# Designs tried in a protein design chat: VH-VL binders against Cytochrome c oxidase assembly factor 8 (COA8). Part 38

Target 1, 167 residues: Cytochrome c oxidase assembly factor 8 (COA8), of Homo sapiens (Human) (q96il0)
Amino acid sequence: APERGAERRDTAPSGVSRFCPPRKSCHDWIGPPDKYSNLRPVHFYIPENESPLEQKLRKLRQETQEWNQQFWANQNLTFSKEKEEFIHSRLKTKGLGLRTESGQKATLNAEEMADFYKEFLSKNFQKHMYYNRDWYKRNFAITFFMGKVALERIWNKLKQKQKKRSN
Below, E stands for the ipSAE of ESMFold2; O stands for the ipSAE of OpenDDE; V2 stands for 0.75 times the mean of E and O plus 0.25 times the DockQ between their complexes.

## First folded at step 7 (VH-VL)

Design y3 (from f123 with heavy chain S55E; framework fv_ebronucimab; at its last look DockQ between E and O 0.01; V2 from the best seeds 0.00; counts 0 for: pae E 14.0 > 2, placed apart)
Fold by ESMFold2, look of step 7:
Structure y3 (fold): chain C 167 residues (1-167), chain A 122 residues (1-122), chain B 111 residues (1-111)
Amino acid sequence: as target 1 above (167 residues)
Amino acid sequence: EVQLVESGGGLVQPGRSLRLSCAASGFTFDDYAMNWVRQAPGKGLEWVSGISWNEGSISYADSVQGRFTISRDNGKNSLYLQMNSLRAEDTALYFCAKDRYFLSGTWAFDIWGQGTMVTVSS
Amino acid sequence: QSELTQPRSVSGSPGQSVTISCTGSSSNIGAGYDVHWYQQHPGKAPKLLISGNSNRPSGVPDRFSGSKSGNTASLTISGLQAEDEADYYCQSYDSSLSGYVFGTGTDVTVL
């Protein structure tokens, strides 16, 4: 179930709602962990004079972050949902209640839970293989464009110095 | 009890702007991602944009990228769509939709509004 | 072109079964993302019918069932009734678009 209540809100909504990285910052910002994926989002810096190559690199990084968070959020939720369904199904098969006498959730022993973990991994193996394939593709592209941006910046500095000397 | 009510649609000329609103009630609005989905007259459904509960993840369909801006005000239980540089192909019934779970790869839309009609014509 | 392909229409007699296919690609259904199904009656908002490939939300009759294999998902309506006459859409996530994609839609007619 999602967490709810007034504790989610900041004490000073107007001040907190406007808190963000300064526009003049030249650094990416790392935010707090996302509630569902447990991944920390990167808040990407956008300079005023961003080149076309720099734009491509930033978009690749943004898209990769979104893709990664979506995948792991889905797997975390699916894991939790299927775990509860597995426990409930096995308790019903044994003729046992879903709660103990004290109202706590009934559970299964370690051997029975091991069956769940093995079945979950087996069912989801293909999704994880596709994730790994796409992860490598995305990281290779990002690294490639990082190199191109670095060379572009060096060449621009050299051209600027050449222009000054020739004038 | 659970409701989504869209407003702000109407007739507008090409190149102009329009702002849609969606008022939510009957659930904890800031626990869920929200989406806009449109349907041109006699056509199918087209996802337009989505926004996470904390605004940390925002996405747009390629057809509206750079022209539309999704936003939310969790204090008012409201979702918004700012539509700039409107074109004839943006003519559609615009639905506000609630995600079941923000973080599920099963971003299924379990509650829909009735929609607000946007007509872009001269 | 829509990336999730559905038949334009299907029809069946009352009490029979109809099946609607939803075919995607390696960037959506083929990448392992779940498929969801919606029912839309004329003049009405869509209603979630199946989530997570096969899960029926509360209030959805047992005669609706869903499945997924490879890059194709299926919605089956068993025991077709007059009230099932509507448009049906599938939906998934697409990593190449960084967003959601709907199917082309299927008009179900009850004969």
Scores: ipSAE 0.000, ipTM 0.503, lowest interface PAE 14.0, mean pLDDT 79
Fold by OpenDDE, look of step 7:
Structure y3 (fold): chain C 167 residues (1-167), chain A 122 residues (1-122), chain B 111 residues (1-111)
Amino acid sequence: as target 1 above (167 residues)
Amino acid sequence: EVQLVESGGGLVQPGRSLRLSCAASGFTFDDYAMNWVRQAPGKGLEWVSGISWNEGSISYADSVQGRFTISRDNGKNSLYLQMNSLRAEDTALYFCAKDRYFLSGTWAFDIWGQGTMVTVSS
Amino acid sequence: QSELTQPRSVSGSPGQSVTISCTGSSSNIGAGYDVHWYQQHPGKAPKLLISGNSNRPSGVPDRFSGSKSGNTASLTISGLQAEDEADYYCQSYDSSLSGYVFGTGTDVTVL
């Protein structure tokens, strides 16, 4: 069942959620879902002795997060706008008012909305394909750097153990 | 230029009837819901009535329900308000207001006329 | 209540920021209906200032901003100017009335 995307009525802000964890945090924090993207932002911990490789990984993760936030914020906004426009145009075509007798916003039935979803998906198919491709590329890169960082940490631990044995 | 021009206001006695008109120009009239909003002298805005583009939806404020009738002629780009059984409290400047549909799912009034004054006095 | 509640008047000096509140109920703002704001100068028709809680139409200065939280909407005027002296009205939809509802209006004066 397509998750009933909450009708997000607001314009997507240009910025990622400004969730800021406590200053004394020594780990990554996950914020509440962003109002526009519905994605939970991660505030990445910065260690005092961050290696260049760790920094590169962190930056890549941050960039990927921002990219993802922007994509979905925009996509959700576009979806909401096109949906409303579709409803509006369809009601007009049917000779129906935009409001019910109770003054509420008129809606279309599930069958009529199915046409919208089909058209929307068709229209945005290529966009979603590119998103998926890029998502995999980014996550592959992140995973690769995670592996490198893990190896670096192992190596550093081994060196420290050797020094302690020599003294 | 998008414009709304109200007419038909005047001085009337309580219990009498009056018909207001609003002439629309500069936009596709039959694409939009239209409204009447009034403002008593020195008072705030009060929504009076609204009508959808095809008259499929009509609504009234409780204060005018049963006394006022909103209608439109899309062929003439005109909105009307038939006011019957007028009362002193109906004394106000009556504005014609165009709905604007916002993709957020709500309507606001983006175009207003200058209003026509209705005075109900014995 | 048939009206949204606004402060009667708000004043500020040029360059200051002022905020106008618009408090509704569970049948209007609290029901999730959007709030719109209008500016009305003396002897003039109202002008749409903010739509959909925070959307600023073209031609409206960026010093005007809108927000909504719970049953209360707010209009903020930053960098108050002499030309901002006017009446301000919030507007929403009320499900109990099956119609639009305006705020009581706020007179903004520039000192």
Scores: ipSAE 0.000, ipTM 0.574, lowest interface PAE 10.4, mean pLDDT 86
ESMFold2 (binder alone), look of step 7: mean pLDDT 91; pTM 0.937

Design y4 (from f123 with heavy chain N54Y; framework fv_ebronucimab; at its last look DockQ between E and O 0.02; V2 from the best seeds 0.00; counts 0 for: pae E 13.4 > 2, placed apart)
Fold by OpenDDE, look of step 7:
Structure y4 (fold): chain C 167 residues (1-167), chain A 122 residues (1-122), chain B 111 residues (1-111)
Amino acid sequence: as target 1 above (167 residues)
Amino acid sequence: EVQLVESGGGLVQPGRSLRLSCAASGFTFDDYAMNWVRQAPGKGLEWVSGISWYSGSISYADSVQGRFTISRDNGKNSLYLQMNSLRAEDTALYFCAKDRYFLSGTWAFDIWGQGTMVTVSS
Amino acid sequence: QSELTQPRSVSGSPGQSVTISCTGSSSNIGAGYDVHWYQQHPGKAPKLLISGNSNRPSGVPDRFSGSKSGNTASLTISGLQAEDEADYYCQSYDSSLSGYVFGTGTDVTVL
């Protein structure tokens, strides 16, 4: 059966995987890897009595996840396009076809591809630096809010214990 | 606005040389392969040469192999075609064309200049 | 032959459908290389019309469609309009030439 070449749209999908956990779940769920980003999405649990601080933490985690999904989806797309362009260009220069006699996609050897990877990394170095910077900033913020939420929970537990002792 | 502007065309005698230039704007020039395509008066399109964005891999049509040289200057966002040993059959409108890769595994020319006319006549 | 074969001319009335064929060989279309289509109005540069046999770039009307079977690609113009009067070229890659190849071109006339 001729593999129906999936018309891969040149645009990164805007949507995180629509993995929906069971409605009665009381914990976070991890979905399968997204087909574009290859990142596993997390469905965050929403408590019935979510505090404003807990809500803020959850939103920040969700936003950070979406940011990561978008970044890597786009990066993987760009990488795939440039890689394919490089391969084809090199094959053409060598007088080789884009397909083998068996009809398979022609490829380059590991040494030739090493040059591509080096150049690709060099070209995208700043982009990756900014990503890493922002990744750390976001994760530090998340960690900070996780600490605040933990303190809030401790405080609430202590207050409840005091009320039970007074009654 | 994405634009390609060809220049350097003119009237030359057979055996002479001419250098064409193409100035690119509105896109990241060094990210794309570039091509020259020509069209003789009242005739169809003929691919002439291409140069890759990375390795500088170069290819030529058999009709110009050994006579023409394609080059690029990414710092100037410019593509060049050095044409030596010109012949009457090289008379054509020469287009600069941007290469675009599609995920389907193909290349097409998505941006074209308006062309520069080269006339080779005694 | 270093060129893809197209009919010299095709004509149709407004609102009709016309089809342009592009026939290659075992070293290009028959080898499985995709076909692209260009529209060229008189005195203008070519414009990419169809990419990858059937993909339409943004701004190209849906009345333009492409297909490929065996050694032959086809461009169909449905609901022909006066503005569609132009030259049309197919383009592919040829492994024997290690380069791009264009079709001979088709003049489309709207009657």
Scores: ipSAE 0.000, ipTM 0.547, lowest interface PAE 12.0, mean pLDDT 86
Fold by ESMFold2, look of step 7:
Structure y4 (fold): chain C 167 residues (1-167), chain A 122 residues (1-122), chain B 111 residues (1-111)
Amino acid sequence: as target 1 above (167 residues)
Amino acid sequence: EVQLVESGGGLVQPGRSLRLSCAASGFTFDDYAMNWVRQAPGKGLEWVSGISWYSGSISYADSVQGRFTISRDNGKNSLYLQMNSLRAEDTALYFCAKDRYFLSGTWAFDIWGQGTMVTVSS
Amino acid sequence: QSELTQPRSVSGSPGQSVTISCTGSSSNIGAGYDVHWYQQHPGKAPKLLISGNSNRPSGVPDRFSGSKSGNTASLTISGLQAEDEADYYCQSYDSSLSGYVFGTGTDVTVL
C-alpha cells in the first residue's frame, strides 16, 4: 500500500530508503552514494550466458569497487574522528564549552580549521601515495580485461557473420 | 568441510629454494583472496604475502619482496609460495589463510591451515 | 618497524576481566582501518575471534568483546576461563606496506 498520494509529493522528512537494483536488468547501473564512503556503487548485471572471461572482468570490477569503498569509508571515519578530537582539544585549550548557547556543536574559525586540514593531509600523504599506486594497478588490470572481452565479442560476431554467408 | 592443507615444507640450506603448496576444499576457491602468514618458533605472526582471485593484485611483506613469489591455480584450488634465496630468518611455520570476504582489502582471515614447517639451516 | 604493539602478557583469575591493548600508527589503526583479533592455543593454528573491531563470529563466546578508539584497539575477555589461556593477536591493514600487519602478541594466563 502507498504511503503518499499519487497527486503530489509532501516535503515532510522521509526515512532513508535503500537502493535496490532491478532483478534481471540487462545493464550495469549506478546506485546512490554509500553512507560511509560517499562513492556511488555500480550494481553489476550478470547475463545468463556470461563467458568465463566476462565473469573474470565483472569480479575484478566488483573487487576494485569494494576495495575502493572500504578505503574511503575508513578514511572518512578517520577524518571525522580526528576532526572532532582536534576541535575538542582546541576548545578545551581556550577554556570554551563543546556546545554553543543554542545547543549546537561549537567549532573553530576557518584559520584554525585550516591547521587541522594541513596536518591531516601531511600525516596521510604516504597512505594516499600507496592508495594511488594500487588504484592505478587495479585500473590497468581492468582495462586489460576489458580489451580481452572486446576482442572475444568481435570474434563471436565474425563467426556469426561467417555462418550467415555460408547459407 | 572447509579445509586448507599446506605442504612442501622441509629443511633446506641458506640460499636454496623451496615451493609451498596449499590445497583448498569446501568453498568456492576462486571467489576469495588468499594469504600466507608465517610464525617463527616461539615468535608471533607475520603476514608474508597476499593474492587476489585474478592473480594480478599481489602484495608482499618488505622482508620477502623480490625473493618470494605468490601464485594460485584456481583450476586446482591451490595456492603456492615460491621461496627463493632462503635465509635463516625465513625459518617458520607457514600458514595458508583465506580472507573472510571474497575480495581483498582490510578484511579478516577466517580459515587457516595447520601450517607447514620450513627450516633454513646450514 | 610497522607492527601493532601489544603487552607481552596479561593475567587474571577465573571469572575476572582482562583487557588486551593493541596500539598502531597513523598508517594502520590511526588511519581508521578495522582491527581483527585472533586466538592461538599452543601448537594450533590461529582462530578468528573478533572481526571489524567488535563483530563476534558465530560460535565465539559472548565473553569476548572488542573496541577501537584513535590509534588503539582493545580486546576484553569477561568471565575469564581456563580455556582462554592462549596467545592473542590483533591485525589491521597498513597503507605504507599495502598489506596486513599483526600485533606483537599477548600471552593470556589464567591464575
Scores: ipSAE 0.000, ipTM 0.515, lowest interface PAE 13.4, mean pLDDT 79
ESMFold2 (binder alone), look of step 7: mean pLDDT 91; pTM 0.938

Design y5 (from f123 with heavy chain L103I; framework fv_ebronucimab; at its last look DockQ between E and O 0.02; V2 from the best seeds 0.00; counts 0 for: pae E 14.7 > 2, placed apart)
Fold by OpenDDE, look of step 7:
Structure y5 (fold): chain C 167 residues (1-167), chain A 122 residues (1-122), chain B 111 residues (1-111)
Amino acid sequence: as target 1 above (167 residues)
Amino acid sequence: EVQLVESGGGLVQPGRSLRLSCAASGFTFDDYAMNWVRQAPGKGLEWVSGISWNSGSISYADSVQGRFTISRDNGKNSLYLQMNSLRAEDTALYFCAKDRYFISGTWAFDIWGQGTMVTVSS
Amino acid sequence: QSELTQPRSVSGSPGQSVTISCTGSSSNIGAGYDVHWYQQHPGKAPKLLISGNSNRPSGVPDRFSGSKSGNTASLTISGLQAEDEADYYCQSYDSSLSGYVFGTGTDVTVL
C-alpha cells in the first residue's frame, strides 16, 4: 500500500522567537515582539528545585502565552488580509489602482475605511468575546496557582525555621 | 532593467501537478500586484490569476478556481503558480505580468516575461 | 462569454488606416472600466500599446490611437506599416468576474 505522502500542511512556521536567554539566568526573560502577534514572549525560569505546584503554574503560564501568541498572530494576519482585500476591491470598483505609476499606495479615505472597521469588528465580535472569556479564565487560574505557590513557599520557610530551632 | 523570468514549465500528464515560478528584477516587487496570463497554442490571451502586493488579495479565473494557487515571496522577488489537477485545456504558454496603475483609471500589464510552456498530455 | 469581442482579422495596405473594435458588456467596458491594448508579434510576449483607452506609453508611435464609447473600444492604426503585422488584444476589468478580461484577439495583416 503506497504510503500516502502526508501533505505537509504549511503550518504557519510557529515563529517561536529563537531568543534563548543565557543558560545561567535565574530570572524570567522577555523577548522581542513576535513578528506576527506583536506580543513579547516570556522565557520562564525553571528552578532546580521546582515544586509540583510551581511547575503547574509555569506550565499554565506557558500554555496561556502560547495561546495568546497564536490568537493574535492569526488575528493580525486575518485583519491585514481582509483590510487589503477591502481596499483592493473598493479601489477596483472605483477604477483606481492599488499602486500609482510612481509606486505610491492608493488609499481609501477615513470614511470608507470606517465601513471596513465596523464590518470587521462585527464579524469578529463573537471571536473576541470568546477570547476575552477564555483570557479571564486562564488568568484567574494562573492567579489562583500563584496564591497556592505563595502559600507553599511560606509553609516551607516556616518548616525550615522550626527545624533550625530544634537543632 | 525591469525583467520577469518564468520557469517551471514542462510536459505533464493529466491530473498531475506543476509549480511555475517567476523571478522579478529591476523594480520594487512588493509595490505591485502580479498576475499570471496564459496563451494556448494558436489561441488568445487568458488571464489566470492575480495577487496583490502583500498577498492580501487574490483572484482566479473561473477556469482554474480551486485547482491553481497563486503566491508570492517578496523577500525573493518571486511569484509562483501551483497548478494542481492539470487538464489538457491548461496547455499553454504561461506569462508572468506586472500590474501597473495608470492615472487614467484601471490597471494594465506593463511588463511581461517571455513565458514558460506547460504541456498537459497523456 | 467572459471575453471581449474582437474581429478575428483586419487587413490593410501600407499607408492605410485600420480600426480594431473591442466590444464588452455592462460589467466591464460598459461599467466604465478602462480598456488597454496590447500588441503581440509571433513568438513574442505581449507589449502594452495603449493604456487607459487612449494613452500611449513611451516608445509607442503616434499612429496608434485608442478610443472608447459605450461598450465598445477601438484601436486605430494610421499609416499602416509592415512592422504592424501582429496580433492585437484589448483588455479590461470585469466586475462580475472580479478579474481581468482579454479580447478574443485580432490578427492584423499588411497586404
Scores: ipSAE 0.013, ipTM 0.574, lowest interface PAE 8.1, mean pLDDT 87
Fold by ESMFold2, look of step 7:
Structure y5 (fold): chain C 167 residues (1-167), chain A 122 residues (1-122), chain B 111 residues (1-111)
Amino acid sequence: as target 1 above (167 residues)
Amino acid sequence: EVQLVESGGGLVQPGRSLRLSCAASGFTFDDYAMNWVRQAPGKGLEWVSGISWNSGSISYADSVQGRFTISRDNGKNSLYLQMNSLRAEDTALYFCAKDRYFISGTWAFDIWGQGTMVTVSS
Amino acid sequence: QSELTQPRSVSGSPGQSVTISCTGSSSNIGAGYDVHWYQQHPGKAPKLLISGNSNRPSGVPDRFSGSKSGNTASLTISGLQAEDEADYYCQSYDSSLSGYVFGTGTDVTVL
């Protein structure tokens, strides 16, 4: 069974996830969501008799996971910082403080925030297009290699069965 | 306290090899991507290579692709750079640098070592 | 090989503001990747000054500010002080190289 972190009680020191998989696990593990990317990392099991094809698949999956976490961590941080800056700028223009009387962060209404969302989308449009293209390319490659590994395992089982029959 | 300490630099002839090491302390090394950045004498910074927390994502600058190999040993909190077929233009101070944010290597570098000098001269 | 373009030098008197530009291409800054800034004093390792275009890490004075628009990022040092005399580098990711690129560097001189 996959190991799951305490999602509602996660406390990452200095914005860093400290999830560690059990030692000598014989299965892939799914860790808690990364604080920055909000994606759950997979900690991949490496069997002692991993075939060259299986190794290629595992490395492709690992690489894709890290590429994906990198992209979304950066986007989430950029979105949060630019949103906060936009709100601060508009509150200053209106002569309002950055916090309400209760001490909570002041915000803008939905109509005012629409300008931010439009501006953010426009600034990041090309980056998201490249991400989508690369995401599909990586997932097609992973699916292709998964099929090859499945066929390799079927052939190995068939060869073992034929060997037993002839012996 | 957080530290990165490079070693393994020296004077070497063209075509030879060197292996650089970077010892990390004061942070959870296997949570972060790591990088090598170099600076030729009197010149600017040049990124050389980066490696993800689990070695699953590795990238190289075009100038070193095929000659340099980055690796890490998370059990020893160490980063390595194997430099083969060295050229005069590889002469530089080589820095070990830690990614600011968890896992990936497209972020900023927040902790740097003091560097180890590599001189390639005949 | 690909580099972000910075002016070779910029100078200002104490108390003045200076701005350093960092110009990239459609494969790096123009593609929307964040820009980071480093300060390097002579004989020392670089220090992260600005991350994510405009974010100051803990311990960086608020006179340092960054911004980005189109293919160009800017670092502004307001209220220039003698200790700000150093080299400054911008850095971003480049999708065509699948790697990081640094700017050419700017020597800031306090007159």
Scores: ipSAE 0.000, ipTM 0.469, lowest interface PAE 14.7, mean pLDDT 79
ESMFold2 (binder alone), look of step 7: mean pLDDT 91; pTM 0.939

Design y6 (from f123 with heavy chain L103W; framework fv_ebronucimab; at its last look DockQ between E and O 0.06; V2 from the best seeds 0.00; counts 0 for: pae E 16.2 > 2, placed apart)
Fold by ESMFold2, look of step 7:
Structure y6 (fold): chain C 167 residues (1-167), chain A 122 residues (1-122), chain B 111 residues (1-111)
Amino acid sequence: as target 1 above (167 residues)
Amino acid sequence: EVQLVESGGGLVQPGRSLRLSCAASGFTFDDYAMNWVRQAPGKGLEWVSGISWNSGSISYADSVQGRFTISRDNGKNSLYLQMNSLRAEDTALYFCAKDRYFWSGTWAFDIWGQGTMVTVSS
Amino acid sequence: QSELTQPRSVSGSPGQSVTISCTGSSSNIGAGYDVHWYQQHPGKAPKLLISGNSNRPSGVPDRFSGSKSGNTASLTISGLQAEDEADYYCQSYDSSLSGYVFGTGTDVTVL
């Protein structure tokens, strides 16, 4: 409500309709960790004069980031859910309650939890093989397009140098 | 709008060759992997072959390996299937199908053509 | 010839719920690969119905749902309607074939 507060609002960090990372840099930048995947997203800058090849590279990088974050978010949620279900089933088999007398969630000892980790690793082995194959295919494609963009930039510099000499 | 149109089917004698084409429109063709899927009369779907967006990765069903060649021309927004040494069991309706993205984490065929009929008979 | 196994046919009355199973092997669904579902009306091309086990593309009614557990995927059509009468195919990747594999197909009849 104070007039000083109004001046603070006049200098809002994000601005109104403009979006650009801090330091007025027009580059990619890294955002805060995603709540579920624990990965930090890259916020890709889209330049005004982006070539078709540069656009395809950026799209591929964006899609790969989204795919990777979705995979790890799903794996983290699956791990948590299956861990709780394993604990629940073992407590039921032992005839024990799901909570202690103090209301805290009952848990299993380290030896019993080792059975969960073995089971989880076994169940997820093939999912990680699928992920790994796709990761390498995506990495190869990204590297290929990075090379094509680099060649395009070299050719454009050569054309600009030739034009300056002729002018 | 978004469309895949197959052509080049017909009646062919066993041992002969045929070339199928698939013309794409309404989307950026070279962003996507492409596939051929066939369906024999009154039968189910059978994947035949697939090709990545840049032709860097190509795969074939065992039943056609060595006889069929998939290719694409991204400049013409076209997918091709060269079918050599045709057999009676190759008789089918051949569909062109677009993968969503090969590396998107979902390898589903989201757009299909209406198919072109190949009949191998003497 | 590797194929995903589906029931030959399934039927239901309008408004009922129908479930189609899709059973694979250790080289496809059992290896953890996603399952996709397609609907094919007579004389028409297949249409993607469910991707990634349970994701419904835009324009697909809420009454279609998918799930996967172990070596088996399921497509459920709730609130069955006359236009749902069609053939349904599941599809996955198969590592032993280095390629895709379709289910045997299920003919859904609305009574």
Scores: ipSAE 0.000, ipTM 0.468, lowest interface PAE 16.2, mean pLDDT 79
Fold by OpenDDE, look of step 7:
Structure y6 (fold): chain C 167 residues (1-167), chain A 122 residues (1-122), chain B 111 residues (1-111)
Amino acid sequence: as target 1 above (167 residues)
Amino acid sequence: EVQLVESGGGLVQPGRSLRLSCAASGFTFDDYAMNWVRQAPGKGLEWVSGISWNSGSISYADSVQGRFTISRDNGKNSLYLQMNSLRAEDTALYFCAKDRYFWSGTWAFDIWGQGTMVTVSS
Amino acid sequence: QSELTQPRSVSGSPGQSVTISCTGSSSNIGAGYDVHWYQQHPGKAPKLLISGNSNRPSGVPDRFSGSKSGNTASLTISGLQAEDEADYYCQSYDSSLSGYVFGTGTDVTVL
């Protein structure tokens, strides 16, 4: 009897997608969608001469990405669990079997599921509001540092041009 | 009378396994989700795990995830908790608790057993 | 936080009213999930006292009442009696944990 491999319930690995971009890449890489969050991870390029400001920006982007990955991974898991519980509880309450006569998994109709979605959204409304708030805060911060990095790069280019003119 | 009776508790060494059982009577067992809740000596209540009426949905607290397995046999009106890789911090009185569903999407625990004591010590 | 925050202890004289707070977060009470309350006497199993924020099961005296506002739920015991001396726990669901959470518990003492 083939040992049915214990499906390792993969705890959502907190790990950044093991997507390794080519070593010679000078740009950010986008990985495939994460199986839990469904978000595509970005591998951020690290310049050889990364300035402190660039480093700060990169770290902020990485942290924000991790935050997003964790949030949506957890949200998707919660949603899936609650959905399954809802369906099963309703089927039981109605005295319906778990499978149809054709052997298919019994499901609720669209109207019944609409009630679930409405309830789920209602329950998670505040959570989503806080997420959105924090999302904007993080992205504003990122944008701010992007601006600073841009200015720094301009300034450095100007200084280099002046040195070339003086020689 | 509605009743839950836990069994299977005892003294075990760290790293060992133990299986708890809960026998239900006085209600339609397969109509309700069931839960395990534990209470360390002199401490508060901690939810451990829950299982839906047909075992279709299972959840665990982070503290026991990957180590504990909840299951049920509706034909025997029984709830089980397989505890593996036991730790000292798992020392607690373990309660079986029946859920009472609320339309708000949450449920409370309306029926509790008296608990079975699990002690993990060297 | 994996637990709802309750005061460690609350005390009152017979006939007085006491209130126990249960503070959660945006992922549990603040998300709109119901709060339930349990009473536990020493050496006994918990007993459901309040369900669905404010509902009293049959057999629970009307001197027990529950409310919820924002991230905080409250249990009020009016006309405190000697038999009310017990531990009280709030309970809710936490979407971030995909599981149920209990409060830290409150020891109610009747002076």
Scores: ipSAE 0.009, ipTM 0.559, lowest interface PAE 8.4, mean pLDDT 86
ESMFold2 (binder alone), look of step 7: mean pLDDT 91; pTM 0.938

